# Ledger of designs, part 8: VH-VL binders against 26S proteasome non-ATPase regulatory subunit 3 homolog A (RPN3A)

Target 1, 182 residues: 26S proteasome non-ATPase regulatory subunit 3 homolog A (RPN3A), of Arabidopsis thaliana (Mouse-ear cress) (q9lnu4r240to421)
Amino acid sequence: CRYLFYLGKIRTIQLEYTDAKESLLQAARKAPIAALGFRIQCNKWAILVRLLLGEIPERSIFTQKGMEKALRPYFELTNAVRIGDLELFRTVQEKFLDTFAQDRTHNLIVRLRHNVIRTGLRNISISYSRISLPDVAKKLRLNSENPVADAESIVAKAIRDGAIDATIDHKNGCMVSKETGD
Key: E = the ipSAE of ESMFold2; O = the ipSAE of OpenDDE; V2 = 0.75 times the mean of E and O plus 0.25 times the DockQ between their complexes.

## First folded at step 1 (VH-VL)

Design f9 (framework fv_ficlatuzumab)
Fold by ESMFold2-Fast, scan of step 1:
Structure f9 (fold): chain C 182 residues (1-182), chain A 117 residues (1-117), chain B 107 residues (1-107)
Amino acid sequence: as target 1 above (182 residues)
Amino acid sequence: QVQLVQPGAEVKKPGTSVKLSCKASGYTFTDYWMHWVRQAPGQGLEWIGEINPSEGYTNYNQKFQGRATLTVDKSTSTAYMELSSLRSEDTAVYYCARDYDWGFDYWGQGTLLTVSS
Amino acid sequence: DIVMTQSPDSLAMSLGERVTLNCKASQSVSDYVSWYQQKPGQSPKLLIYGASNRATGVPDRFSGSGSATDFTLTISSVQAEDVADYHCQQYESYPYTFGQGTKLEIK
């Protein structure tokens, strides 16, 4: 397994993400016990591919022999993605910057921003029947020069992609969810 | 401060081999991949290959596979590129560069290799 | 191999002008493109990675944009110290390949 080659292919076609995930998991499973470093690398990339595909890796992958400490940065990253917390996501990226650089995963992790935002937005749509776009921007912790316009684009894309069941009230600048929260 | 130190120049005859060094300091040598890139006079940059100093994994540009060999000495934080069967068209500046998530963020000053009879 | 083609080959600008350098990939490289500045007699210096991320210590007048096959490096207000060759590079697939370079000169 030339895992950097597979990682490169992951970046082009969605179907190759699924194939790369299976190949990386198989490589980790079949590796000799003495090849712990190789298994760790395969698991790191498999975790990222799964997160990009919208899957949350099982907790058991992080508790395998020899992996708990090595995969800690990826465990914390997985938690940020799972709960949709963009600020926690940024904190994890900063905290483990050196590890992600060494693993050659930093740019792949940047792509996970969309997954974090999608989860966070889905949580907002479930909790609020109506919420202003400025409040959406605040809850998602958007730091752009025009957070409201950024929030509107994010909401519109999520609606288009079927990630949330909502509509935009352009007149009042609000996201209206078809899910009724309490 | 991150530094990659390379010799200034090497002169070799055609058909011989050369082993160029790149001594790293100011960071944990085994935490970053190292690349080798060359630049012929007046030409663009050409990627030769990469090595993971921790595990010794290498990937090569097929053009150089079989002629280039990348190695490291972890005890001295030094990376090496050996190029065999030298030809006049191998005359170029050879750089080593550190990899931060595929961005080559620090470069050595380069070694000018001149291959002449 | 993925071929990276830069344009123009060279250009001369006046101080303070906005300059735009282009890089085209022969096939999609997603956003896996880096830009390097190489001043006369010096090693290349990383400016941009991942198409749009500015490297540490790089002045904010430098910015990158683009995706798939078309990429641009912009210098919002060119300075005398910006005289250099600029190289784009793809790291989507092996072998990593560079463009031929664009030479930036001051009038």
Scores: ipSAE 0.006, ipTM 0.481, lowest interface PAE 13.9, mean pLDDT 84

## First folded at step 2 (VH-VL; from b3 with heavy chain G53Y, light chain A50D; framework fv_maftivimab)

Design b3a (at its last look DockQ between E and O 0.04; V2 from the best seeds 0.00; counts 0 for: pae O 7.9 > 2, placed apart)
Fold by OpenDDE, look of step 2:
Structure b3a (fold): chain C 182 residues (1-182), chain A 120 residues (1-120), chain B 106 residues (1-106)
Amino acid sequence: as target 1 above (182 residues)
Amino acid sequence: EVQLVESGGGLVQPGGSLRLSCAASGFTFSSYWMNWVRQAPGKGLEWVSTISYSGDSTYYADSVKGRFTISRDNSKNTLYLQMNSLRAEDTAVYYCAKGDYEWSDAFDIWGQGTMVTVSS
Amino acid sequence: DIQMTQSPSSLSASVGDRVTITCRASQSISDYLNWYQQKPGKAPKLLIYDASSLQSGVPSRFSGSGSGTDFTLTISSLQPEDFATYYCQQSYDTPTFGQGTRLEIK
């Protein structure tokens, strides 16, 4: 099972998230019950890989026997990703910086920021046919010297990447979404 | 009888080093997370460091990070705290404390403590 | 770090008294709150874990309550051996202790 874990980590680093997910979950399942620390590590990595894939792990993953406290940082992280809140995401990163460093998952979490942005922006896009960039910045909870400029860049990138179906009205400083709500 | 016995405390000059040991008995040492907690004279309790049952995970208070190293030898039922670059504010009684099966559990067993004095 | 604030910092009471000590967390810690008793020159002793669970061997006159941010340790009828310093500690995040409450004889 340790081999599967290491394989999962390698695959994760290689951006092979689908295969990584399988390896990590299998490692977690095959790990001895007594190997709690190892199982925790498997779950931590699996959680992040799932988030990177755009999945939101179910709550029961975080409340497994003997893992609740250890997985709490990742639970809070998951919540930030789920709601697409950059401020919360940043706060959680800072709050558990040492944990993530120890777990060697910090680099993954940095990559995860992109998912947070996408999630948040997607939610905005489906909720509003037209929204000002300042309001986009507020809803994403951007915390920068120039949040409006950042919002514009973020939106532009998301559009370019095909993450959202929208356009930017530069004259009026608005994002215009072509998507409809569910 | 379940017990923890600290040793290695003493007087050391600022910038010096000291290694504490904690001998465990009466329980399956390798099954539990272990902790160091210190108490300056006349002050409250301060968490210092935690180590997982296997030693794969270690955690430190900001006040000691980069200077202290927690480790364990499960074959010897012993917990260690390597303290480098000691400062006057590190002066305290150092307790080893038994945790549970995961990080940040309550400390149900404590040693008697060993006094560390950092002074020129 | 989560800050733990105890109140009062010290109090005087008599044998037989009902004593309550409060602990407040800077943020919600669910029920991950532990109480310890420490006598002079001795190591701390776990009294209550998970806010309200009595540690084995601890007298039933000790009880804990609370959840979220506010917690209370209660000694229903103070005994001579209960005069000590009490600490709360959260185990939700990296451990932090309250500043302690010194319980002295009146």
Scores: ipSAE 0.013, ipTM 0.598, lowest interface PAE 7.9, mean pLDDT 91
Fold by ESMFold2, look of step 2:
Structure b3a (fold): chain C 182 residues (1-182), chain A 120 residues (1-120), chain B 106 residues (1-106)
Amino acid sequence: as target 1 above (182 residues)
Amino acid sequence: EVQLVESGGGLVQPGGSLRLSCAASGFTFSSYWMNWVRQAPGKGLEWVSTISYSGDSTYYADSVKGRFTISRDNSKNTLYLQMNSLRAEDTAVYYCAKGDYEWSDAFDIWGQGTMVTVSS
Amino acid sequence: DIQMTQSPSSLSASVGDRVTITCRASQSISDYLNWYQQKPGKAPKLLIYDASSLQSGVPSRFSGSGSGTDFTLTISSLQPEDFATYYCQQSYDTPTFGQGTRLEIK
């Protein structure tokens, strides 16, 4: 099952997430129960790949016997992605910096930022029929030198990509959402 | 052992303000997200608000957003709920609650609640 | 928000009966579902977490099942102390509770 694990990691590095997921899940299923450390590594990488694919892993994955403490950093990471809260995401990355470095997942976790932003924007678009771009920047917790300009760019790209159903009211500097129903 | 004790409830008029407190003991308060859940008399449970362990992230039900502010003082092991612009529908017993992990966990420890009545 | 609908809203049963209470989510919540028991004048008590995991100290006559949108709480051999209101709660998104099921013993 170590072959399937390393194949899954290689496919993840190569951005072949669908194939990577299948290899990592199979490695986890085939690993002997006594090989707890290996099974934990398989689950960590499978969780990460599923998140990169836009999936949210089942909660029961994180409470498997003997794995709860070891998977806790990836549980908190999953929660940040599911909620779409960039400040929470940054806090999780800082809190578990050493763990993600040891697992060699840190650079791939940075790639999840896109997923967090998309979820956060969708939550905003569902919650507000109209919201100013400065308020979008505040709610997304953008901590750049030009957060309002970044918010406009992010919203414009999400509209072009079809990630949210909205328009930009350039006269008033607002995002106007069609998803809220009001 | 582990205990949550709410206080600060009472009678207020519509449009008034009230501040609830929740004193925590028997666990490392600063390591956990904290929640407020309310229950109107004879009615079901309604989640109100959640705050992260550091206080950096706060979340609110739509029914209270803009009127209620959750906060915490980790040096005093105390959770707060500032309630402004109170309405009759805010009448409820207010519970503070703790999860085992963070945001998405089950609420395994509850206080006994404090009653807030909003009426003329 | 994810809406949680419980059925029935109230139920009368005798000691020794098998009781089932259902909870339906407005969208898939995987296994992010918890069950609580609440007696009059008391705070809720966690019974089941993650749809089917029994909380420590809860009698084994309580069990949970389901995944996705449909969930069931089962009480085998109902006891007098099981008189209470039962709530489901999803933890997939910002928490929401079902409206409750009042269980009265005949």
Scores: ipSAE 0.038, ipTM 0.643, lowest interface PAE 7.5, mean pLDDT 87
ESMFold2 (binder alone), look of step 2: mean pLDDT 93; pTM 0.947

## First folded at step 4 (VH-VL)

Design g1 (from b3 with heavy chain D105Y; framework fv_maftivimab)
Fold by ESMFold2-Fast, scan of step 4:
Formats: C-alpha cells, sequence, structure tokens
Structure g1 (fold): chain C 182 residues (1-182), chain A 120 residues (1-120), chain B 106 residues (1-106)
C-alpha cells in the first residue's frame, strides 16, 4: 500500500496526474483502518491531483470522522478553486502555509493558480455580456505589475483553449461574451 | 447560544432603498461565510448574496447584481445588505444564514427573517 | 447558474409512509447538495449536507442519496411533524435552490 502512495506522489510531481490520482485513491482505499495518518496523506495528494485535473473532490471526503481537521486546509483550498476566487486562494495559502510546507504540497498548490483563474474567468464570461479588461483584472484579483495586459493574455488564452465563448474587442479594450442567462 | 437576528425590514416605495442588518452571536463570526437568502410570499427560496469571513470576496445573484451590496463589520459581529433601486419583485422575507464551515454554502444556522415589502 | 429542479412539486402522504423527493441539477455537482425543511412561517432547517450526511439533531428516518446530477431525499416512516416544504440546494457553485416540494397530509 506504501508503494502505491510513493508511486502516486512521484507521478504527481512528474505531471502524470491521471495515473497519480488513481494510485493515491487506491492506496487510501487499501489502507487499514488503523493507518489513519497514511490515509490522510494519500487523500491530501489525491485532492491536489484532482484539482489540477479540473475535478472537484467529493464534499463527503472532508466530513469523515478522524479526517475532518486534517483535511480542513484542503477543503478551504478546494472551495477557492471551485469558486474561482484568486484572493480567497491567496488567503488560504497564507493561512495554512506551515501545514502545506509540512505536507510538502506547497509547490503543487502554487500550480493551482491556473485552475482558479480559469474558473473565475468562466464565471465572469457567464455574468457579463461585455466587460472592460481592467474590470476583468480587478474581478480576478490580479495584482501584477500590469494587470490589464495580464488579463488580456489570460482572456486570449481561454478563448484559444475553448474555455470561454468570447471575443476581445481590442478597439474598446473589452471582453465580449455570449450571455448564458435564459 | 448560536443565533442570528435580522432587522431593518419594512415598507418602501419602488426605487427606494433599505439597509438590512443581521446581528450574530455565539460563534467566531469573522471565520464564517455569511449569506442572505430571500423568499417571496408563497414562493421558494432564492439565494441573494454571500460574503467571505474577511469580507474580501462577495458574490451576488444576477437578479440583484449592481443594486444590492453585502458587507460585514466583524468588530460588531454584524452582517449588512444595502438594497438600492428596489422593485416590486424584491418583496420577500430576507433571511441571514451562516455557512456550516469556513467557506461553505451549507446553511446550518438561519435567522428568523425580516419582511421587505416594495409597493406604491 | 446551475439550475435545480425538484419532483414532485407537491405530494400527499399518510403518517407511516415512505416518502421520496427527487432533485436534479442541470450539470454535475458531485455531492455538493444540501436538503432543507421549512415549516410555514419559520426559517428553513438544514437536514442533510454532502448529499447523504445527516445534520446533528435530525432524526435518522431522514436520508439522502445521489451524486452527479440526480439526488433523492427519503423519509422512511413519515411522522406528523414532517409535513413541511423541502428544498434541495447545490453548493458546488454560487448557491441555487430547487423550487421546493410541499409535503401535505393525505
Amino acid sequence: as target 1 above (182 residues)
Amino acid sequence: EVQLVESGGGLVQPGGSLRLSCAASGFTFSSYWMNWVRQAPGKGLEWVSTISGSGDSTYYADSVKGRFTISRDNSKNTLYLQMNSLRAEDTAVYYCAKGDYEWSYAFDIWGQGTMVTVSS
Amino acid sequence: DIQMTQSPSSLSASVGDRVTITCRASQSISDYLNWYQQKPGKAPKLLIYAASSLQSGVPSRFSGSGSGTDFTLTISSLQPEDFATYYCQQSYDTPTFGQGTRLEIK
């Protein structure tokens, strides 16, 4: 069962997320009831791998007796990714910095920023038929040296990848999207 | 011990404004997402707005976006809803509701509700 | 927004009956689904969270099941105090409620 845990962790670090997810979940399932600490560690990594794959872990994973306290940082992290709120994501990273460092998950969590931004942008495109790029930057909580240029790059990539149904109106500096309201 | 008490409801003319308050007690207010949920007479529940524990993140239903503002004062353990440009369809009982965990949308504690009536 | 549809909109039942209420999401919400009970003139009460987890203090005759898009709330043996309106709510994204199911005395 230890081998499956190590294999899952190695595959995760090497960007083999799908295989890593299955290995980690299998390790957690095969762990004896008495090996709670081992099951907690497998679940922490499985949660991160699933988030990186664009999957939201089941809410019930976070309500298990004996795991609730240990998985709370990962539940709050999952909420930030699910909602697509970069400021909430930053708050969670800072609040649980020591825990993520101790768990050796900090580097994978940093990579989740892309998933948070993608979800946030999808929410913006659904809510606004037209929105200025500065407002997109503000709503995504971008605090880079050039938030507007960063927002334009993020929007352009999301359009190219098919993540949103929108166009960039370069003349007016706006993102124009199809309204999804019925 | 854990309790939410709403106030500020009443009768208002279309186009008018009202500010609702929700006084929280018995839990660490600043740690929890807080929510406003409304219910029009004889109708179902409709989520209106949510605010994170710190107040840095806010979300709104499309029907109230641009007209309503959710805010909180953690030093006073109080949640607010500023309602502007009120319409007849905003007539409802407004409930204050607490998330069951930090950053959660399972509403485990509810206030008694306060009635907002928008009519001429 | 994720749309939640409940079925039926109302039903009549007798004390001791098994009652099932269904809820369908317009997209997969995993198990991020909650059930509430509301009695006339009162605030809603949380019954079930995470699709199947019973809230503290809620009688064991209430149970929830489902994942993805299809969910059910079951009352195994209906009691007089259970006549109320029941709502499902998704917590996967910004919250949306079903339209409610009114449970009436037959």
Scores: ipSAE 0.334, ipTM 0.766, lowest interface PAE 3.9, mean pLDDT 87

Design g10 (from b3 with heavy chain K98R G99D D100S S104D D105Y; framework fv_maftivimab)
Fold by ESMFold2-Fast, scan of step 4:
Structure g10 (fold): chain C 182 residues (1-182), chain A 120 residues (1-120), chain B 106 residues (1-106)
Amino acid sequence: as target 1 above (182 residues)
Amino acid sequence: EVQLVESGGGLVQPGGSLRLSCAASGFTFSSYWMNWVRQAPGKGLEWVSTISGSGDSTYYADSVKGRFTISRDNSKNTLYLQMNSLRAEDTAVYYCARDSYEWDYAFDIWGQGTMVTVSS
Amino acid sequence: DIQMTQSPSSLSASVGDRVTITCRASQSISDYLNWYQQKPGKAPKLLIYAASSLQSGVPSRFSGSGSGTDFTLTISSLQPEDFATYYCQQSYDTPTFGQGTRLEIK
């Protein structure tokens, strides 16, 4: 049904990700098994919406006839988000810039940067009960003019948004998280 | 330099079997989906089957399901079509065709074709 | 199954003519449409993919247009080597070809 696909795109543009995900998944499911081109379009958007919601799409989505070739850029994006690697994320965006522009998905992919950061910080908080902000910057591969200041800003935002269970020790310039081994 | 060469065609009786081969050269064979496309004498083109680069996924036209099996041997750069329970309407030139790397079912390279005649 | 219908079934033209061949899909296929040229006794040759993208090595006199259900292949100035049968093919679903358009000398 193309109606469900259009609803998914409209809701995604309006930042209603949960409703967009359901509409796109319904569109993909209701498309006849034979309507491969339509399913490819629905899956590209569904993958992005699921990533924005903090879900990692299953590998099996990417390995079907038509899906293997068409979804390769989205598979590489999914890998970067899953790992929480900002440098890899930037590399994938640059490598497939023309493809994402042609698919009209570039604007949604830019918004995924927050999800990459959240995943990276969550991985750090699970691994370290205490870590310096310079080491956070290094592990997130921040290559800006002032990586430590950027790390502090990013960590403070993640704490405020509830993405990680941690505090900033401003005196010692460290992120302090719950003890690992929960 | 990129080339596909079919072989194995011939005359078979109805109900018989035949195995076609397609030898690939000049490209990384295992990276491409491969296809069989046929053409009955004086008629148009009909897609028969496709196989993924790894060989793990196969798809067939309804007219050949249960009778034909597509396979590949990446170590030999060779594509195969095993045809069983052949019928008069299977009489056609069989072409080996490569999917374009980025565009599914855009057949950018074709073999010369091999004739299969099903008749008594 | 998506049905592909070409028109005309056959066409006579002269060298230098602008030739237009049309292809209609029984349902919307977006831009998942390819065009092939086939000369007698030879394998088909890919001319156009994704409705309008010219395959590498194909002369610029060939062009494709359309989306949804209606598609056109145009040869801007027919050359002697262009007399052949032309096929459209949808790649939106399980591939199906049009019946072919035979382009013959007038």
Scores: ipSAE 0.006, ipTM 0.478, lowest interface PAE 15.1, mean pLDDT 84

Design g11 (from b3 with heavy chain K98R D100E E102D D105Y; framework fv_maftivimab)
Fold by ESMFold2-Fast, scan of step 4:
Structure g11 (fold): chain C 182 residues (1-182), chain A 120 residues (1-120), chain B 106 residues (1-106)
Amino acid sequence: as target 1 above (182 residues)
Amino acid sequence: EVQLVESGGGLVQPGGSLRLSCAASGFTFSSYWMNWVRQAPGKGLEWVSTISGSGDSTYYADSVKGRFTISRDNSKNTLYLQMNSLRAEDTAVYYCARGEYDWSYAFDIWGQGTMVTVSS
Amino acid sequence: DIQMTQSPSSLSASVGDRVTITCRASQSISDYLNWYQQKPGKAPKLLIYAASSLQSGVPSRFSGSGSGTDFTLTISSLQPEDFATYYCQQSYDTPTFGQGTRLEIK
């Protein structure tokens, strides 16, 4: 059980997310009931790795005996990622800053920003057949020195990665989606 | 005791406006997502809008987007729904509901509802 | 929006019967599904959350199962107070409810 936990953390640090997920989940399943603290820590890291892989953890993970209060910060984090709200994501990071620091998870959580943006963009593509890049930046709450350029970069990457079915109309400065949520 | 009490419902003409309130007590209001859910006479439940605990994130059903505005005053433990450009189809009982931790958690506490009738 | 479809739309049963109501999502929602009971003139009451977790104070005769797109609410031995309308609701994305299943006395 200790070996699988240690291996899971090493693989996560080395960015081998799929292997890290398997190791952490196995460690959590094999841990004795009396080792609640160990199981909680394995679940925290498994949740983060799954989110980084683009997977939403089952709701039931957060309702397990002894888990509800301990995993609450990670549940709120999961919600921000699932709905794709970058401002909510920042609020959760600020609200649970001490917990994430103590858990040594804040660096992995920073990487989740890309998953939040990807989900938010997917929601935009479903809702709008055509939307200007400035409006994309506004809806994603991009507060950078050049939000429009950032939005274009984010959209281009999402198209490249197959995360959305859309094209960029450079002439009119907009994102054109092939699927709408009507 | 955890309680939600709606008020502000009534009869209004098409094109008119109405503001609903929901007074919360017995819990830390600012820690919960809050929701408005409506039900037209004899019909099913329809989610209308949600707002995060801080008030920074708001979401709306397509049927009300651009006409309704959800807001909250955490200092007064009160949720609001400003309804503009009302239509006959907006006639319903409006429920205030708590999202426990966010909208992804079940609506565990509901108010008694307040009736909104839009007719000429 | 994720569309939720319940089956059947109405059902007649007798006290003591085992009743099952199904709910189907238009896309996978994992286990982010809730079940509610509503009696005439009353606000809905949460019965089950996370597809299978029983809400505090709800009788154990109620149970939920399923994941992905197909979900079931079961009442193992129907009681007189259980005649009501039941709604499923997904919480994976912005909330959407099924059309409801009216459970009436046979």
Scores: ipSAE 0.426, ipTM 0.799, lowest interface PAE 3.1, mean pLDDT 87

Design g15 (from b3 with heavy chain Y101F D105Y; framework fv_maftivimab)
Fold by ESMFold2-Fast, scan of step 4:
Parts: sequence; C-alpha cells; structure tokens
Structure g15 (fold): chain C 182 residues (1-182), chain A 120 residues (1-120), chain B 106 residues (1-106)
Amino acid sequence: as target 1 above (182 residues)
Amino acid sequence: EVQLVESGGGLVQPGGSLRLSCAASGFTFSSYWMNWVRQAPGKGLEWVSTISGSGDSTYYADSVKGRFTISRDNSKNTLYLQMNSLRAEDTAVYYCAKGDFEWSYAFDIWGQGTMVTVSS
Amino acid sequence: DIQMTQSPSSLSASVGDRVTITCRASQSISDYLNWYQQKPGKAPKLLIYAASSLQSGVPSRFSGSGSGTDFTLTISSLQPEDFATYYCQQSYDTPTFGQGTRLEIK
C-alpha cells in the first residue's frame, strides 16, 4: 500500500500523470479505515493529478468525515481550476502557501496555472461571439512581455487541441467563436 | 450561533436603485463565498450573485449582469448587493446565503430575506 | 447556464407514503447537486448536498441519489411537516435551481 503511494508520487514528478492518478486512487481505496492520515495524503495528490489531467474530482471526496478540513485547500484549488479564475487561483496559492509547502505539493500546483488558463479561455469562447486578442489577454490576466502574442498562441493551441470551437480573425486580431445553436 | 440578517429592501420605482446589506455573525465571514438568491412572489428560487471570501471573484446571473454589483466588507462581516436600473421583474424577496467552503458547495445558512418591490 | 428541470411540478400524497422527486441537469454535473425544502413564508432549508449526503439535523427518511444528469430525492415515509416545496440546485457551475416541486396533502 505504501509502495503504491510512493510510486504514484514518483510518477507524478516524472510527468506520468495518468499512471500516477491510478496508483494514488488505488492507494486511497486500499488504505485501512484506521489510516485516515495516509488516505488524506493520497487524496491530496490524486486531486492534483486529476486536475492536471483535466478531470474535476467528485464533490463527495471533499465531504467525507475527517476529510473536510484537511482537503479544504485542495477543494478551493479545485474551484479555481473548475471556474477558470486565475485571480482566485493566485489568492488560494497565497492563502495556503504554508500548507502546500508542508504537503510538498507546491510545484504541482504551479503547473495547474495552465489548466486554469485553458478553462478560462473556454469560458471566454462561450461568452463572446467575437473578442479582441488584447481583451482575451486582459481577461486571462496575462502579464508577460507580449501578452497579446501570448493570447494568440494560447488561443491557437486551444483551437488545435479541440479545447474550444473558434477561429482567429488575423486581419482584425480577434477570436471568433462558433455557436452550436443559431 | 451562525446567523445572516438582511436589510435595505423596500419600494422603488422602475429605473431606481437600492442597496441591500447582509450582516453575518457566528462564523469566520472572510473564509466563505457568499450568495444572493431571490424569489419573486409565488415563484421559484433564482440565484443572483456570488462573491469569493476575499472579494476578488464575483459572478452574476445573466438577468442582472451590468445592473447589480455584489461586494463585501470583511472587517464589518457584511455582504452588499447594489441594485441599479431596477425593473418590475426584479421584484422579489432577496435572501443572503452562505456557501460551505465555496459556492460549489451547498447553501447551508440562509437569512430571513428582505422584500424588494419595483413598482410605479 | 446549466438548466435544471424537476418532475413533477406538483404532487399530492398522504402521510406514510413514499415520495420521489426527480431532477435533470442539461449537462453532466457529477455529484454537485443539492436539495432544499421551503415552507411558506420561510427561507429554504438544506436537506441534501453532494447528491446523497444528508445535512446534519435532517431526518433519515430523506435520501438523495444520482450522478451526472439524473437525480432523485426520496422521502421514505411522509410526515405532516414534510408538506412543502422542494428545489434541486446545481453547484457545478454558477448556481441554478430547478423550478420546484410542490408537495401537497392528498
């Protein structure tokens, strides 16, 4: 049971997220009733790996007796990722900085920024039939040297990966969303 | 004892403005998402707006976007709803509701509600 | 918005009856579904959260089930104080409520 936990953690660090997820979930399921601390730790890592894979963990995971308080930081992270809110994500990271450091999950959480951006972009594409790339950069809170160029790259990749149903109007510098219904 | 008490409701003419307040007690106010939910006379529940514990994130129902503003003062344990450009369709009892953890959890504590009537 | 549809809109039942109310989401919401009870002139009261978890202080005759898009609230043996309007609510995205189910005395 300890081996599955360590293997999951090692695989996660090595960017084998799918294998890490399965190992961590098995460890959590196989843990004895008396091993609440171990089960909590496995759930923390499983939640992060699932979020990195683009999966939203079941709400019931966070409401189990003995889990609510310990998993609260991870539930707030899950909300930021699910909603696609980069400001909320930043606030949660700051609020629980010490907890994430002690749990040794901070480095994985930093990687979740990409998932938050992707979800935020999907929300933008649903809300706007047409939006300028500078406004996309502004809404995604891109503060790089070239936020508009970054927004264009992010949008282009999301289109290529099938994450959004949109096109780039290069002439006008806009993202144009396709609607499923008229 | 955990309590939410709304105030500020009343009669207002179409196009007018009104500000609702919700006084919270018995819990760490800044740790929870807070919500406004309304109910028109004889009708069902409609979620209006949500604000994060820090106040940095706010969300609105499509029916009120651009007209209503949710805000909070964590130092006073108070939630606010600024309502502008009011319409007859905004007539409802407005409830303040506490999310458990975040809005994505159940609304476990509700205030008594405050009546807003928009009529000429 | 995620649209929530309840069925039936109203039903009549007798004390001791088993009552079932259903709720359907327009898209998958996993288990991010809550049930509320509202009596005339009162604020709603949380009954069930996370689709099947009973809120503290709520009688065990209330139970919830379902995941994804289809959910059910069951009252195993109806009591006089249970006559009320019941609402489902999704919290997967910005919250939306079902239209409500009014439970009346037969």
Scores: ipSAE 0.319, ipTM 0.758, lowest interface PAE 3.9, mean pLDDT 86

Design g17 (from b3 with heavy chain D100Y Y101D E102Y; framework fv_maftivimab)
Fold by ESMFold2-Fast, scan of step 4:
Structure g17 (fold): chain C 182 residues (1-182), chain A 120 residues (1-120), chain B 106 residues (1-106)
Amino acid sequence: as target 1 above (182 residues)
Amino acid sequence: EVQLVESGGGLVQPGGSLRLSCAASGFTFSSYWMNWVRQAPGKGLEWVSTISGSGDSTYYADSVKGRFTISRDNSKNTLYLQMNSLRAEDTAVYYCAKGYDYWSDAFDIWGQGTMVTVSS
Amino acid sequence: DIQMTQSPSSLSASVGDRVTITCRASQSISDYLNWYQQKPGKAPKLLIYAASSLQSGVPSRFSGSGSGTDFTLTISSLQPEDFATYYCQQSYDTPTFGQGTRLEIK
């Protein structure tokens, strides 16, 4: 029902993602078929919350009758997050800026940037046993005032959070991964 | 009518280069991811490369990274594949394929294919 | 990249038979799995996307099922035009295809 939808939005704003996900999914399940617009809104927020939790929504969600066009921006967003492509993520945000603003999801989508970076970094960690921090910055498309320092910060945080199994070789300016993709 | 027509295939010596083209018609070309998929004689399908509708994002199979470049000209509704440093293992029919519904999650429209033979 | 393995590599069947082809992913791909049909000398044709969604224009005798790592393509009553090679393909990451299954007349 509408109460569960609002509860989900409140919990999302307060960064209670797991509780938000359950409230939004329950709202979608309780909505009658005739309330398509409401179901679309619940699915948009549920998709974002699931992405923030590190979950990839099922492909079939985006093929549901009546959902294809409305969820298109969220499908493209899901793919940017899944692949870990920060430039694609930026392009999707720019392309659908008006839609995300109208849906009141813009602020939540901004928070997905860290999920995109985490996935991209994990992919680098799996592919390279040793890689320089400047190359990490280039692969992640970091366009800041100091990309190398940002890469070091991002890698250090990912190590602390357990997102990657790696160490930083400060003397040589490299990330050394214990995971390699054979 | 939605159609993809490849051209540019042929015989080339190892170490040589070829540029493939794919002319698209019947749909809004710039709205779709485009792909190159190849098939060696008597073998299975191998995805080669994909490019976003705007051309800003490109992805490549590990076997072709650094040698092949995918590009597109949306004003001409044309997709390209620049192939450099060709090897005998690159011998295949190259298909141009359209991504399904604004993303390359499935390939719903395919061209007829163009044969690339790399041999002396 | 994600490895896709099909079983069997080839099978023989008769018109009217129920045919099953399986596909296994080296890691979970949810339902990001597509099936294609390819006849000799022709480009592949999309049959099924999202593991179980039938592409427009594809006969209802074709169906797909599965999620995670194990997927199945079923032809409920084989027709003469169905003799072809079938491929699964994952779209969860950069695309990879199975090795193909040749469906031959018995």
Scores: ipSAE 0.501, ipTM 0.825, lowest interface PAE 2.5, mean pLDDT 88

